VH-VL binders against q3z8e7. Designs and how they scored, part 20

Target 1, 156 residues: q3z8e7
Amino acid sequence: MVEKIPMTASGYKKLEDELSTLKVKRIDVIEEMRLAAMDKDMRENAPYHAAKEQRGQIEGRIKEIEHELKYADVSEYTDTNTSKVNMGSTVKLRDPKNGECCTYTLVSPKEIEPLKGKISASSPIGKAVFNRNKGEQIEIEVPSGTLQYIIEDISF
Key: E = the ipSAE of ESMFold2; O = the ipSAE of OpenDDE; V2 = 0.75 times the mean of E and O plus 0.25 times the DockQ between their complexes.

## First folded at step 9 (VH-VL; framework fv_denrakibart)

Design Q1 (at its last look DockQ between E and O 0.05; V2 from the best seeds 0.00; counts 0 for: pae O 13.1 > 2, placed apart)
Fold by ESMFold2, look of step 9:
Structure Q1 (fold): chain C 156 residues (1-156), chain A 122 residues (1-122), chain B 113 residues (1-113)
Amino acid sequence: as target 1 above (156 residues)
Amino acid sequence: EVQLVQSGAEVKKPGESLKISCKGSGYSFTHYWIGWVRQMPGKGLEWMGIIYPRDSDTRYSPSFQGQVTISADKSISTAYLQWSSLKASDTAMYYCARHKLYFYESSYFDYWGQGTLVTVSS
Amino acid sequence: DIVMTQSPDSLAVSLGERATINCKSSQSVLYSSKNKNYLAWYQQKPGQPPKLLIYWASTRESGVPDRFSGSGSGTDFTLTISSLQAEDVAVYYCQQYYSTPYTFGQGTKVEIK
């Protein structure tokens, strides 16, 4: 049992994109190495040695990404969906009574930082905003009563 | 053998546009990232961004995103830094520099241009 | 952004003595699978562009004197000038190139006492 590597769907996609880019760059480096080897003695060929070093780093990063993709544990939330409040969303709430705004980010339980506005979907605010659209009015039950907010904006 | 030669000093007024250049020679220009670095008078070095001239893939520091445009013309081995509307706070020395590693966007700078002093004053 | 913090801001050292400059990154710049630290050091003399001294934290650039050495890993790095010479009066910068933006430290000015 190999330990899973947690990541978001957006994180997985970014790794796939980086992998594709690196494979293209590898092709270019290999061609430059071939051309340099034809023209110059290796002991005198600084461009060849620089390209060889880069190829090694590209190969290493490719191997790392392939490992991470193989063992990825992709979470159910998305970082880029702005149509509805979801995991990873940053939501701006406006108090209709005084116009004051508060901003919160919905995060996984292990990423909760309430003083920085990073809250869970199971918190009172999180439950109230989850799967809601921009412009919807919500109610939040707290010990001191019921609070009313309007979802002003949703971003990632 | 490798050289980066920048355009000359500029004296401008606020609101004017400006495009400064960095011409590379003695190496395969299109396959090395070129970066721009700002140094305000008496201050340290600030990484502004880099460009890969082969395909114009460009990466900006968040501090400079939308403030400047980095571009390249690979047919004449030249990179550019451009402002559409200069501010007095843009007064600084601007360096171009080449990544040492062929291709690789994550690299350090081995060759630097001589710098272009940009002065913006009324 | 990875913040690079150098210490001290200014350093006065007697000719021939050791100068030590520290650089701390706000997060690791170690590519762990290759054991590579994405950290460089530059020297900038008055009126000149910066000059590369050290890359990969500890590798000297060609033509850099042996008295310059780099060490450290992860988040904590050191540039050492083992025997300060008059021509070493300059401002020294660290830079990380692990993640964009490839930020520099604020600089450390080295002077002869």
Scores: ipSAE 0.000, ipTM 0.502, lowest interface PAE 12.9, mean pLDDT 83
Fold by OpenDDE, look of step 9:
Structure Q1 (fold): chain C 156 residues (1-156), chain A 122 residues (1-122), chain B 113 residues (1-113)
Amino acid sequence: as target 1 above (156 residues)
Amino acid sequence: EVQLVQSGAEVKKPGESLKISCKGSGYSFTHYWIGWVRQMPGKGLEWMGIIYPRDSDTRYSPSFQGQVTISADKSISTAYLQWSSLKASDTAMYYCARHKLYFYESSYFDYWGQGTLVTVSS
Amino acid sequence: DIVMTQSPDSLAVSLGERATINCKSSQSVLYSSKNKNYLAWYQQKPGQPPKLLIYWASTRESGVPDRFSGSGSGTDFTLTISSLQAEDVAVYYCQQYYSTPYTFGQGTKVEIK
């Protein structure tokens, strides 16, 4: 059994868009192949082989995207008082000691952008907050010790 | 006129090898993808795979990958479907069909062969 | 893989009456950039190979009678025979060619009531 691939709705859409773009591109490449092959020996036709290689690359990526889409697990987010942190959630964490706050968004591995606070659910922070409720105190294991935060807010 | 003519019916035993053919005429054989479709007795159509005769680029359904081999000889405008070792479950009608447009643009089948019945029994 | 599901499995219609066959895809087969549905319909009469009827969901193949029409978009499609004729007795299949592997519906058997 293949495990589902967690991702955000936006990530899913991005994959769909990329897939669409690639499908257009491969049509063009196929046409290039056709044109290149019209009046030249296939064995000595560099433009044709170049186009064919590009087609292969495009098709490979398409296959990957189709796999991701096929096994995608996009959870729905509801903004309620009983809402839990899920994929796609933005969480505001507050340090109870100094009052400092930080904001993170849980995303799929392919969507990770640490500088923008986009982190994986499998990250230490992600694991600590995943499926937790607003108001809960969490502990994060880091090499320097254990950090404590309160989930101050959950949004999507 | 576009025509696809397939080889005759086959009666085989389990474990035997088989290669059936589909000859195209009335069009540029090398410029159109040609595919194979299986239809088991009393069942629906199953897409098996396709081949571009010009360069023998071949695509398989995952269900048939490794189970059959699709090939083509463009010199005689013929596509092939073959088994290395037949099973009783391979008993079916097999159709070859031409794509109206190139595979990446469109892959619906506009012309079909008459079908080849393959019977595998002990 | 995109799964194609037809309904009903079998249909009995009186001569001259409308026959309606539905086809549902597990995923959208609409290519938004081209605004085209990668969906085809085939007719298979007893003892014959399939015959192309409709492509792009609604475009009728040359030589196909006007009583055959295709409609729908995205995931839901319909083949309609406006006035069933005796020669229309067959099994009808939908097929998506949006993504590989290309897949067929299980077929709908149309008979005369």
Scores: ipSAE 0.000, ipTM 0.544, lowest interface PAE 13.1, mean pLDDT 87
ESMFold2 (binder alone), look of step 9: mean pLDDT 93; pTM 0.952

Design Q2 (at its last look DockQ between E and O 0.03; V2 from the best seeds 0.00; counts 0 for: pae E 14.4 > 2, placed apart)
Fold by ESMFold2, look of step 9:
Structure Q2 (fold): chain C 156 residues (1-156), chain A 122 residues (1-122), chain B 113 residues (1-113)
Amino acid sequence: as target 1 above (156 residues)
Amino acid sequence: EVQLVQSGAEVKKPGESLKISCKGSGYSFTHYWIGWVRQMPGKGLEWMGIIYPRDSDTRYSPSFQGQVTISADKSISTAYLQWSSLKASDTAMYYCARHSLYFWESSYFDYWGQGTLVTVSS
Amino acid sequence: DIVMTQSPDSLAVSLGERATINCKSSQSVLYSSKNKNYLAWYQQKPGQPPKLLIYWASTRESGVPDRFSGSGSGTDFTLTISSLQAEDVAVYYCQQYYSTPYTFGQGTKVEIK
């Protein structure tokens, strides 16, 4: 089962624009690979290896965007200031073990800035908090164990 | 094999014009940014600017804007660096270099030309 | 413009010993959304053009000996030669390619002590 990906209308348009740009670049890279492949020694053909790497990255990103656009659930942010986490919400999470707090803002895929606490609804933390109430305990499994947090505050 | 072959050394007088060349071979010339780098005698490397030969999109360092012209002729896989009026301070080694690809952006220099020594004196 | 500052300006190292060159940028060259440091290292021997050693801060170019390594992130980077060889006598340059102009450091001359 494939889950829907929340995003804003502007986020959707940014993905469409990136997709069209990548499809144009893909054509260029495929031609570069074709021309470079005429060198019989592929192991030492730097243009071929560079184009092959770039094609792989382009194809991967295209597949990601096509998936996101296909399963997009496009809606405007709603300032609810309610008990439930939604797109555009800022959540304050408290670690019940040591009282340490951290904050995250749920943003569209194009607005993601993890080091500034701007995360997507499809990230592990985003999925864990989405549509949850203030005061709920959430759990996130990581290789080093299970992280537990309490949603201390929700704002918009 | 990727090669960048530059035109030969030049000895010029102040006020003369000059156009030096950089011919790329062994790769798809029009799909890689080509940059120019100046190295004054005994000094370090200075990035002058880059060109994307497919559409001639050209970007200059502020220090070199209006001082030189970077161009390319994609039909013969050649990039150019040109002065309309040389100064003695233009005496330097000039390198062309190819930027490696990373998606649609230019990146680090992966191949360098052998250099063109330009000497300007009266 | 992003200013690249190398230290030291010159370095004398005994054969087989470790050489460490630092490069500091005036602003971060880490592009967080791609998780890439837009930083390269070049070697220039006397009378020769520069040669690429390291790109993306830590990726060694093919054909470059394993004794060369790059590290660092954001604004602070190092080039390490783990066991200096005679042929490593050269001037080393860092370069950022995060934003134009793609500036170089001033260079670090490495010599045999």
Scores: ipSAE 0.000, ipTM 0.480, lowest interface PAE 14.4, mean pLDDT 82
Fold by OpenDDE, look of step 9:
Structure Q2 (fold): chain C 156 residues (1-156), chain A 122 residues (1-122), chain B 113 residues (1-113)
Amino acid sequence: as target 1 above (156 residues)
Amino acid sequence: EVQLVQSGAEVKKPGESLKISCKGSGYSFTHYWIGWVRQMPGKGLEWMGIIYPRDSDTRYSPSFQGQVTISADKSISTAYLQWSSLKASDTAMYYCARHSLYFWESSYFDYWGQGTLVTVSS
Amino acid sequence: DIVMTQSPDSLAVSLGERATINCKSSQSVLYSSKNKNYLAWYQQKPGQPPKLLIYWASTRESGVPDRFSGSGSGTDFTLTISSLQAEDVAVYYCQQYYSTPYTFGQGTKVEIK
């Protein structure tokens, strides 16, 4: 069984867009190869070899993206009372002790932006909140101890 | 807008071969699983199989394995269902349907073709 | 294979009344890791292809009226039409997509009484 690849809907779309762009670029690079090969000895044709290498890189990335798209695991979010934290969810956590709130968005590893509160589902916070409901109290284990938070709000 | 358009109704005799089509538009055809569902006259829905057009990864229901062939031509965003030798019992409506956006997350059908009626009679 | 069994086969309900359709799976379609039920409901009106109504057992597809709701978990699921409308006359199917082959219930025909 192939492992599922968690990602957000937006991440999925970005991959699709990137794929489309790369496919076009591949065509261009192939043309560059063709042009470079003209009137030159291919064995000593630096531009040709450079283009060929670029083609290989593009093809490699295309393959990676296609793999991710095929096995993508994207959860949908609904604004229902029964909604749970999923990939792509924005979660507001409130510290019951001091009332401080933090907001995090669960994203794929490639989409992580800690400074913007975008965290992986596999992160300590991500694991703690994943599949949890609004109003639930969660515990997060950190090196300094255990933090307690209440899921105050879930949005998408 | 996502659309699945299927080929027209078919009238065939037993023993004949048949290939019906489903063309997708309005989305990235190659990167969404597409499936076929059989509905015999007055009966329920039967999951036949699915295909991933990008690499033609195909998975069949055991009930339909070896009975039909599912294929796709990604160059024209078209999926196919074909029989090598039709039987009278193959008479049914056949639907193509797109799986939800993310196959491994959910595999329900969110968009459906209009259906292709296949009639096999002597 | 997971067998899906609906009940009843046919249901006649008066306009404005509640319609309840049950679906039972031969094994659980609850994925414990995600706490999600891999169960969908479809509506098929005469002469039309099926239309997705509910997925994840209880999530309503976009554009589906609020009178449609899905509930249940594990092996027992229910589709409820809170107030039957004339346009709701159709055959309804449940489907599990927990494991291949994905299987449908036999369908429930809903008619106006």
Scores: ipSAE 0.014, ipTM 0.572, lowest interface PAE 7.9, mean pLDDT 87
ESMFold2 (binder alone), look of step 9: mean pLDDT 92; pTM 0.944

Design Q3 (at its last look DockQ between E and O 0.01; V2 from the best seeds 0.00; counts 0 for: pae E 11.3 > 2, placed apart)
Fold by OpenDDE, look of step 9:
Formats: sequence, structure tokens, C-alpha cells
Structure Q3 (fold): chain C 156 residues (1-156), chain A 122 residues (1-122), chain B 113 residues (1-113)
Amino acid sequence: as target 1 above (156 residues)
Amino acid sequence: EVQLVQSGAEVKKPGESLKISCKGSGYSFTHYWIGWVRQMPGKGLEWMGIIYPRDSDTRYSPSFQGQVTISADKSISTAYLQWSSLKASDTAMYYCARHKLYFTESSYFDYWGQGTLVTVSS
Amino acid sequence: DIVMTQSPDSLAVSLGERATINCKSSQSVLYSSRDKNYLAWYQQKPGQPPKLLIYWASTRESGVPDRFSGSGSGTDFTLTISSLQAEDVAVYYCQQYYSTPYTFGQGTKVEIK
């Protein structure tokens, strides 16, 4: 069985876009190399060597992205009232004690942005809400104790 | 428009070699897995294998491993299925099909070729 | 290998009536970390290549009529045609793409009664 790389649809798209951009940049850098190579003394041609190095970096990143996409675990999903919390889901959690609400989006590890509420499915909150339904009460274990929340809303 | 066009029907004898083709167009050929599916006369679909044209990474069904060779020429957006020595039991319709998900190995087939009928008889 | 078994092998249904096809996998095709079932359904009409109908067990492919629906999870799946039409006469196949080889069911022939 091939190891799958979980990611959101948006994350997948971002990788695709990045790949496209890098491919264009690669062409440009190759052209820069060509122009720099017109210098008869290549050994002292700093622009050429710089361009060559940049090409290598771009190609390396391209390979990384292609690998991630090749083994990506991405699914199409729509925002429905019957949907369970899944990768890419935005979840509104309500504290039944004080009525406070928090909103989180489950994302892949590479997409984590804690300040924007983007958390991993493997995080304590992520694990607690994953594959749960709207209206369910969940428990989150934290060092200070156990937190109780109700899944008030699920969206994509 | 995405299209998969397969080579024409083949009539062969046992022991002969054969290579059939599937040409993709209307999409980035190198970055979608393409597979082969066998369908014997009056029978069901059999997954044979898939290939990633970008790097020719190939997966075979155990039932077809060593029995056929799947390859691709990305320069002409063509995938191939070939036999070194045909058997009468190889008589079947062969379909090529594209994976739906860009880059992704674990995927389903969205576009299919028209099929290539291979008849092997003495 | 994951073995896919469909039932029944053949089904005759009157026009306008519901057709139900079952598919069982020898192993779960549910990827728990994503809560997605790696299962697809295809339709093959006589003399034509297969056509994708359903993927992820329950998502309808674009252009597929609403009368087609997929359900199930884990090892048990169902394709339902809510109201059989004349153009629905075909052989239907399930396929798992959870792990290689991505095996097909043996097919179910749907005919008009």
C-alpha cells in the first residue's frame, strides 16, 4: 500500500499553482543561463553560476511538489448539512459552560496556521472533532484537564 | 477536450508479439496516471496496471505481472501495452483509461479509450 | 488483493422501478484518516467502454443523472437507480482504488423486465 499524503483541496490547488509558477521561472532562469553563457570566460561568469544554482533550486522544489501531488490524498467535498468533520472542514466549537465559540479549519501539516485557526487533523482538537457530526459533544484532553465542546457548525 | 485514442484491432497467432497503443490528448499527459483494463469476451473488467508517464512508474496486477509490459512515451503522449508471446487466452478487448485526479496514484478512471480488440487464434 | 463481489449477477427491473446493486469488498476501502471510501461505480453499455458514474462511494460524476446514487461504507456498498430508464440497460461495475491492484467487481447486468 502506498503511503498517502493527506491535504485539503485548496492545499492541493496551491501546490498545482506553485508548480506552474516554478515551471515558468525555470524557463526564465534557463534563458538567463543562456544569455550569461554568451560570455567567453565562463569561469568568471558569476551571473551564469548564479542562474545555474537557481535552476537547481527550482528543479528540486518542482520534484518535491510533484512527489507530494503524486501521493496526495485529496477528495472532493461539498458543504452539506449532513457532512462530517473532515480534512478541509471548518468547525465551530461552542463551550457549553460559557457559550464561547472557537472556529478551526482542519488542514494538512504543511498548511497549519495556528493564528488563523488552521490546525492539523492530528492535533488534540483535530482528533477530537474528526469524523464527528454537527451537534455532537466532544472532549479535548489538555494538560490542565478536559475541555468540553459542542460542534455547532461544519462548513467547507 | 480530453481524448484517449487506441490503436486498431489486432488479429494474431499464438506465440506472436504485440504492442498496442493509447494516445492521450487535451490534457497534460505526463501528470495523469493511465491504466489498462482487460475484458475477455462476455466477461467483466480486469485491472491490469497503471503507469505514470512523467517517470514511467508502473504498477501491475499480480495476475498480469510478467505477462505484459506497460510503458509510455511521454514525448508523443502515448501509453503502450505489449506481449512478448501471445496466447489464445489473451483474446479480449483492452481499454486504456485515465485517472481522474491530477498526479494522484490512488484514483478512479474518468476517461476511457474506445478499446482495442485483440484476437489470438491458430 | 482486495476482492470485490457484486450481487446480484443479473437484475431485471421494470421501467420506472428501483434497481439496487450491491458490492462487497474483502477488506475495508475506508481510509479512516480522511473518512473517504475509495470506491467507484461504472456503467458499461453494449459495445461501449465503461463510463464513470460514482466515486468516493457516493459522489456523482458530472453529467450523471440524479436517479443514480451510491451509498455505503467500509466493505458494503450499494448503487441505486431510483427509477430505471430504458437507457440504463447496461453492466455495472464497482471498483476499489484503495490499494493496488485496483480490482473490479465481476459486474451486474441490469435489464428491463
Scores: ipSAE 0.282, ipTM 0.731, lowest interface PAE 1.6, mean pLDDT 90
Fold by ESMFold2, look of step 15:
Structure Q3 (fold): chain C 156 residues (1-156), chain A 122 residues (1-122), chain B 113 residues (1-113)
Amino acid sequence: as target 1 above (156 residues)
Amino acid sequence: EVQLVQSGAEVKKPGESLKISCKGSGYSFTHYWIGWVRQMPGKGLEWMGIIYPRDSDTRYSPSFQGQVTISADKSISTAYLQWSSLKASDTAMYYCARHKLYFTESSYFDYWGQGTLVTVSS
Amino acid sequence: DIVMTQSPDSLAVSLGERATINCKSSQSVLYSSRDKNYLAWYQQKPGQPPKLLIYWASTRESGVPDRFSGSGSGTDFTLTISSLQAEDVAVYYCQQYYSTPYTFGQGTKVEIK
């Protein structure tokens, strides 16, 4: 009953590439730790301690990426009717009271940029538009109350 | 002792090319990221980009992508910053700096070069 | 880009008094899985390259006097010089190294009053 992590195919690929790179760097760090540990210099072993710290960062990021890839839900958001809002969709919302429009693109958690309109499917706007058709009126629950919009356009 | 020694000051004209250097010593040069930082006259520090000399993995700030080339020659423990066509707005102090953390691109700078002043004027 | 905003732009402090510099990031620089703030502080004295003072928001670099301390988390950070010395006259910069580009704050000039 683990919560799935919504993700675009592009986002998934970026994580895979980062993971591959980190696994290679991990090998290098482990070898450098081995080499540094062979020094008999009686001073502080700064190369060993630096490599140990770096290894910790690499291992932590690997674990995080492996978790995100394990629970990624790419097919849920990429295999739906093209007339409905889905992962990767760009939606244009119109306020029926004043006619003002805004646009949002549903992206994976790692691609979120709210000021550029890139939001998650779990955000208030994302939840309200997900799986809806062009022309539907939606209500968005926000801390300041309920906002009303009409889905003016959907692009992919 | 860790040292980063940069090439000397340069006076150039607009349109000329330039390659400045940063030589690292006293540490395993190929296993630390080297970054370049610009400081325009009277202004603050600007992160330009970094390179991992072992495999030449290079990352640029979007502001500098395509404007400069960062490279390294690991056989002589030297990193480079290069312009193909200088502009007057490239007049600045340029620092190289080493990441403190071994191998990681997400790090802070512990050792800095002395800086290279580049002046571009007619 | 994560924007780093320092305040004040400059300050004058009497010898032996406390100097306080603030740095605010436009996004959190806390790497939650490691409980680490990816923030550093640098000192740049006139005519010199920058020098690392503090990393991970609050860890002093070796050889940095204990009058320098860093605090804060997430988006709000502070560099404190508890008893200003004449040699502390410099420009101080914060830097985030959470995500590229690893941006610096605009700098804070500290002077003796």
Scores: ipSAE 0.007, ipTM 0.511, lowest interface PAE 11.3, mean pLDDT 83
ESMFold2, look of step 9: ipSAE 0.000; ipTM 0.487
ESMFold2 (binder alone), look of step 9: mean pLDDT 94; pTM 0.954
ESMFold2, look of step 11: ipSAE 0.000; ipTM 0.489
ESMFold2 (binder alone), look of step 11: mean pLDDT 93; pTM 0.953
OpenDDE, look of step 11: ipSAE 0.227; ipTM 0.700
ESMFold2, look of step 12: ipSAE 0.000; ipTM 0.457
ESMFold2 (binder alone), look of step 12: mean pLDDT 93; pTM 0.953
OpenDDE, look of step 12: ipSAE 0.030; ipTM 0.599
ESMFold2 (binder alone), look of step 15: mean pLDDT 93; pTM 0.954
OpenDDE, look of step 15: ipSAE 0.024; ipTM 0.639

Design Q4 (at its last look DockQ between E and O 0.02; V2 from the best seeds 0.00; counts 0 for: pae E 11.9 > 2, placed apart)
Fold by OpenDDE, look of step 9:
Structure Q4 (fold): chain C 156 residues (1-156), chain A 122 residues (1-122), chain B 113 residues (1-113)
Amino acid sequence: as target 1 above (156 residues)
Amino acid sequence: EVQLVQSGAEVKKPGESLKISCKGSGYSFTHYWIGWVRQMPGKGLEWMGIIYPRDSDTRYSPSFQGQVTISADKSISTAYLQWSSLKASDTAMYYCARHSRYFTESSYFDYWGQGTLVTVSS
Amino acid sequence: DIVMTQSPDSLAVSLGERATINCKSSQSVLYSSYNKNYLAWYQQKPGQPPKLLIYWASTRESGVPDRFSGSGSGTDFTLTISSLQAEDVAVYYCQQYYSTPYTFGQGTKVEIK
């Protein structure tokens, strides 16, 4: 069995949107090829071949997206007070030593944006907070040592 | 000057065969598509199909596919429209028209023949 | 097939007045890559073959008077005669050449009121 692909609801939606756009683009490119092929000289020209290549690229990406959507694992949170940290969750971590807080959102590998606090569930922070409850103290292993944090808040 | 000159009017009976012609001049005949358009009496224009004279690549409207044959003789800059067996419903004016050379540039009919009237009656 | 529908079927306009003919396509005839509408307008006077007036929806063919103009994009197009002249009495057709089979509108007969 193929493993499920974890992703956020927003990520899933983005893929759907991209797929829709690509399907339209595919039609356009095919039509471009058709029109170019109407002229015998055009079939030998760069534009025809470029369109053909583009069609191939589009079709390849469509297949990738369809695969991701087919095996997507999207989690939903309805109650943040009783919910555990999951894919798509935004977690506020508080350092019990200094009181400083950091906010992270668990996302799929393709959605990672470290500078915006979007991290993978497989990251050290992600692994530490995944499936944890609000108020729970966690340990994060980093190259510099072990960090202690409290999950202060979970949102979606 | 670009000109398309079509053959004369035809009066035929149902079941008879017919081939009408369109001769182009004033331009490179082999580098432009040429098409046929039907206009039944008192009716609108109907796109029938086009042919590229250089290699006789032909495209038909589904409505006319198998009903007519479009051909060309590039040696004499002439396009043809023919029926193997005419019907009364084939009664119409038939126009040939020059189609643009490249679809990416244009693909409209810029020059038209004077038309050939075909009358089919018992 | 792309269906072209013109409106109205017939139009009577006074000399010197504006005539407006509409054409709708069942599918868009705008090719985004080229940003061109594959639409043409033709004029057919009684007893004559059609004559090209407008191509690419808005480009006037050489020799066509300035009073003729084409507008629109996508699925909705308009041919406008700003000031109808006696010689403009004819049937006008729109045509898409976006995809085969190329199809014509049913035509609009323009007459003098």
Scores: ipSAE 0.014, ipTM 0.572, lowest interface PAE 8.6, mean pLDDT 87
Fold by ESMFold2, look of step 9:
Structure Q4 (fold): chain C 156 residues (1-156), chain A 122 residues (1-122), chain B 113 residues (1-113)
Amino acid sequence: as target 1 above (156 residues)
Amino acid sequence: EVQLVQSGAEVKKPGESLKISCKGSGYSFTHYWIGWVRQMPGKGLEWMGIIYPRDSDTRYSPSFQGQVTISADKSISTAYLQWSSLKASDTAMYYCARHSRYFTESSYFDYWGQGTLVTVSS
Amino acid sequence: DIVMTQSPDSLAVSLGERATINCKSSQSVLYSSYNKNYLAWYQQKPGQPPKLLIYWASTRESGVPDRFSGSGSGTDFTLTISSLQAEDVAVYYCQQYYSTPYTFGQGTKVEIK
């Protein structure tokens, strides 16, 4: 089964723009490789080898973005969703065992910044909180077991 | 053959806007990154940023991000450096320069413009 | 940001003698997959824009005299002028182009003693 990738309309647009840019850069890199390949000694041709590496990274990123766009499930923040966790929500999770709190913000894949608490809706934490209400107890599966949290607060 | 020709010297007052230019010729302008380098009077070279003219992909030094705008008009093979509000501390020589490697972002500068002296004083 | 530190800040060398300029980066500029150091050297004469001398740490740009050579790897680099000529009076800069911002060293002024 292939899971949908929740994202904002802004996040979707950013991926489309990046894809468009990468497709242009791919054309340029292929031409750079062709021009550099006119050199007889390919093993010592630093421009060719740099372009080949760059092409590989560009092709990989294009495939990643095409996959994300193909399986994207786009939503927007609205007033009707204030009580539920949605894209753009900041959630405060409380561990009922010890009272410790963690704060996360659900963002599009392009906006992920884990060290700042900006996570995707497809992450283990994101999946667990998505579309949930304040006060709900949630369960998060991690390799070390199952974690329990209570959604203490939702903000935007 | 390859030439980068910059616009002429400018004398400005603090708070004024300014846009200086760098016109490239003798090569495929849109397929080489162009950068801007500042040199304050009596000081060393400072990398400001680069632009890929074909798609306007730009990279700024953190020291200059938000302070200047780098742009290009590929239809006339020209790159620009722009201030919305000049400061006296912007007084410097500004060079444009071309990357040596076709397309590739990570490169050194093989051709340089003649420089544009910008003087900002009250 | 990768900080490039040159030494000395200035030096005076007699005509025909060796001049040595050092450049140290705050982190490695070696791209190990291709065994290439992303380091360049530039010469700037008074009233002129910089001119490329050396790239990939040790490769001389075409038209640059044989007396200019670059060496080093990783974080430590050297520009050597084996026999200083009068026209070599200039400020010399190293630059890394490994990661943005592509920073320059502070410069080393070379003068005739």
Scores: ipSAE 0.005, ipTM 0.515, lowest interface PAE 11.9, mean pLDDT 84
ESMFold2 (binder alone), look of step 9: mean pLDDT 93; pTM 0.954

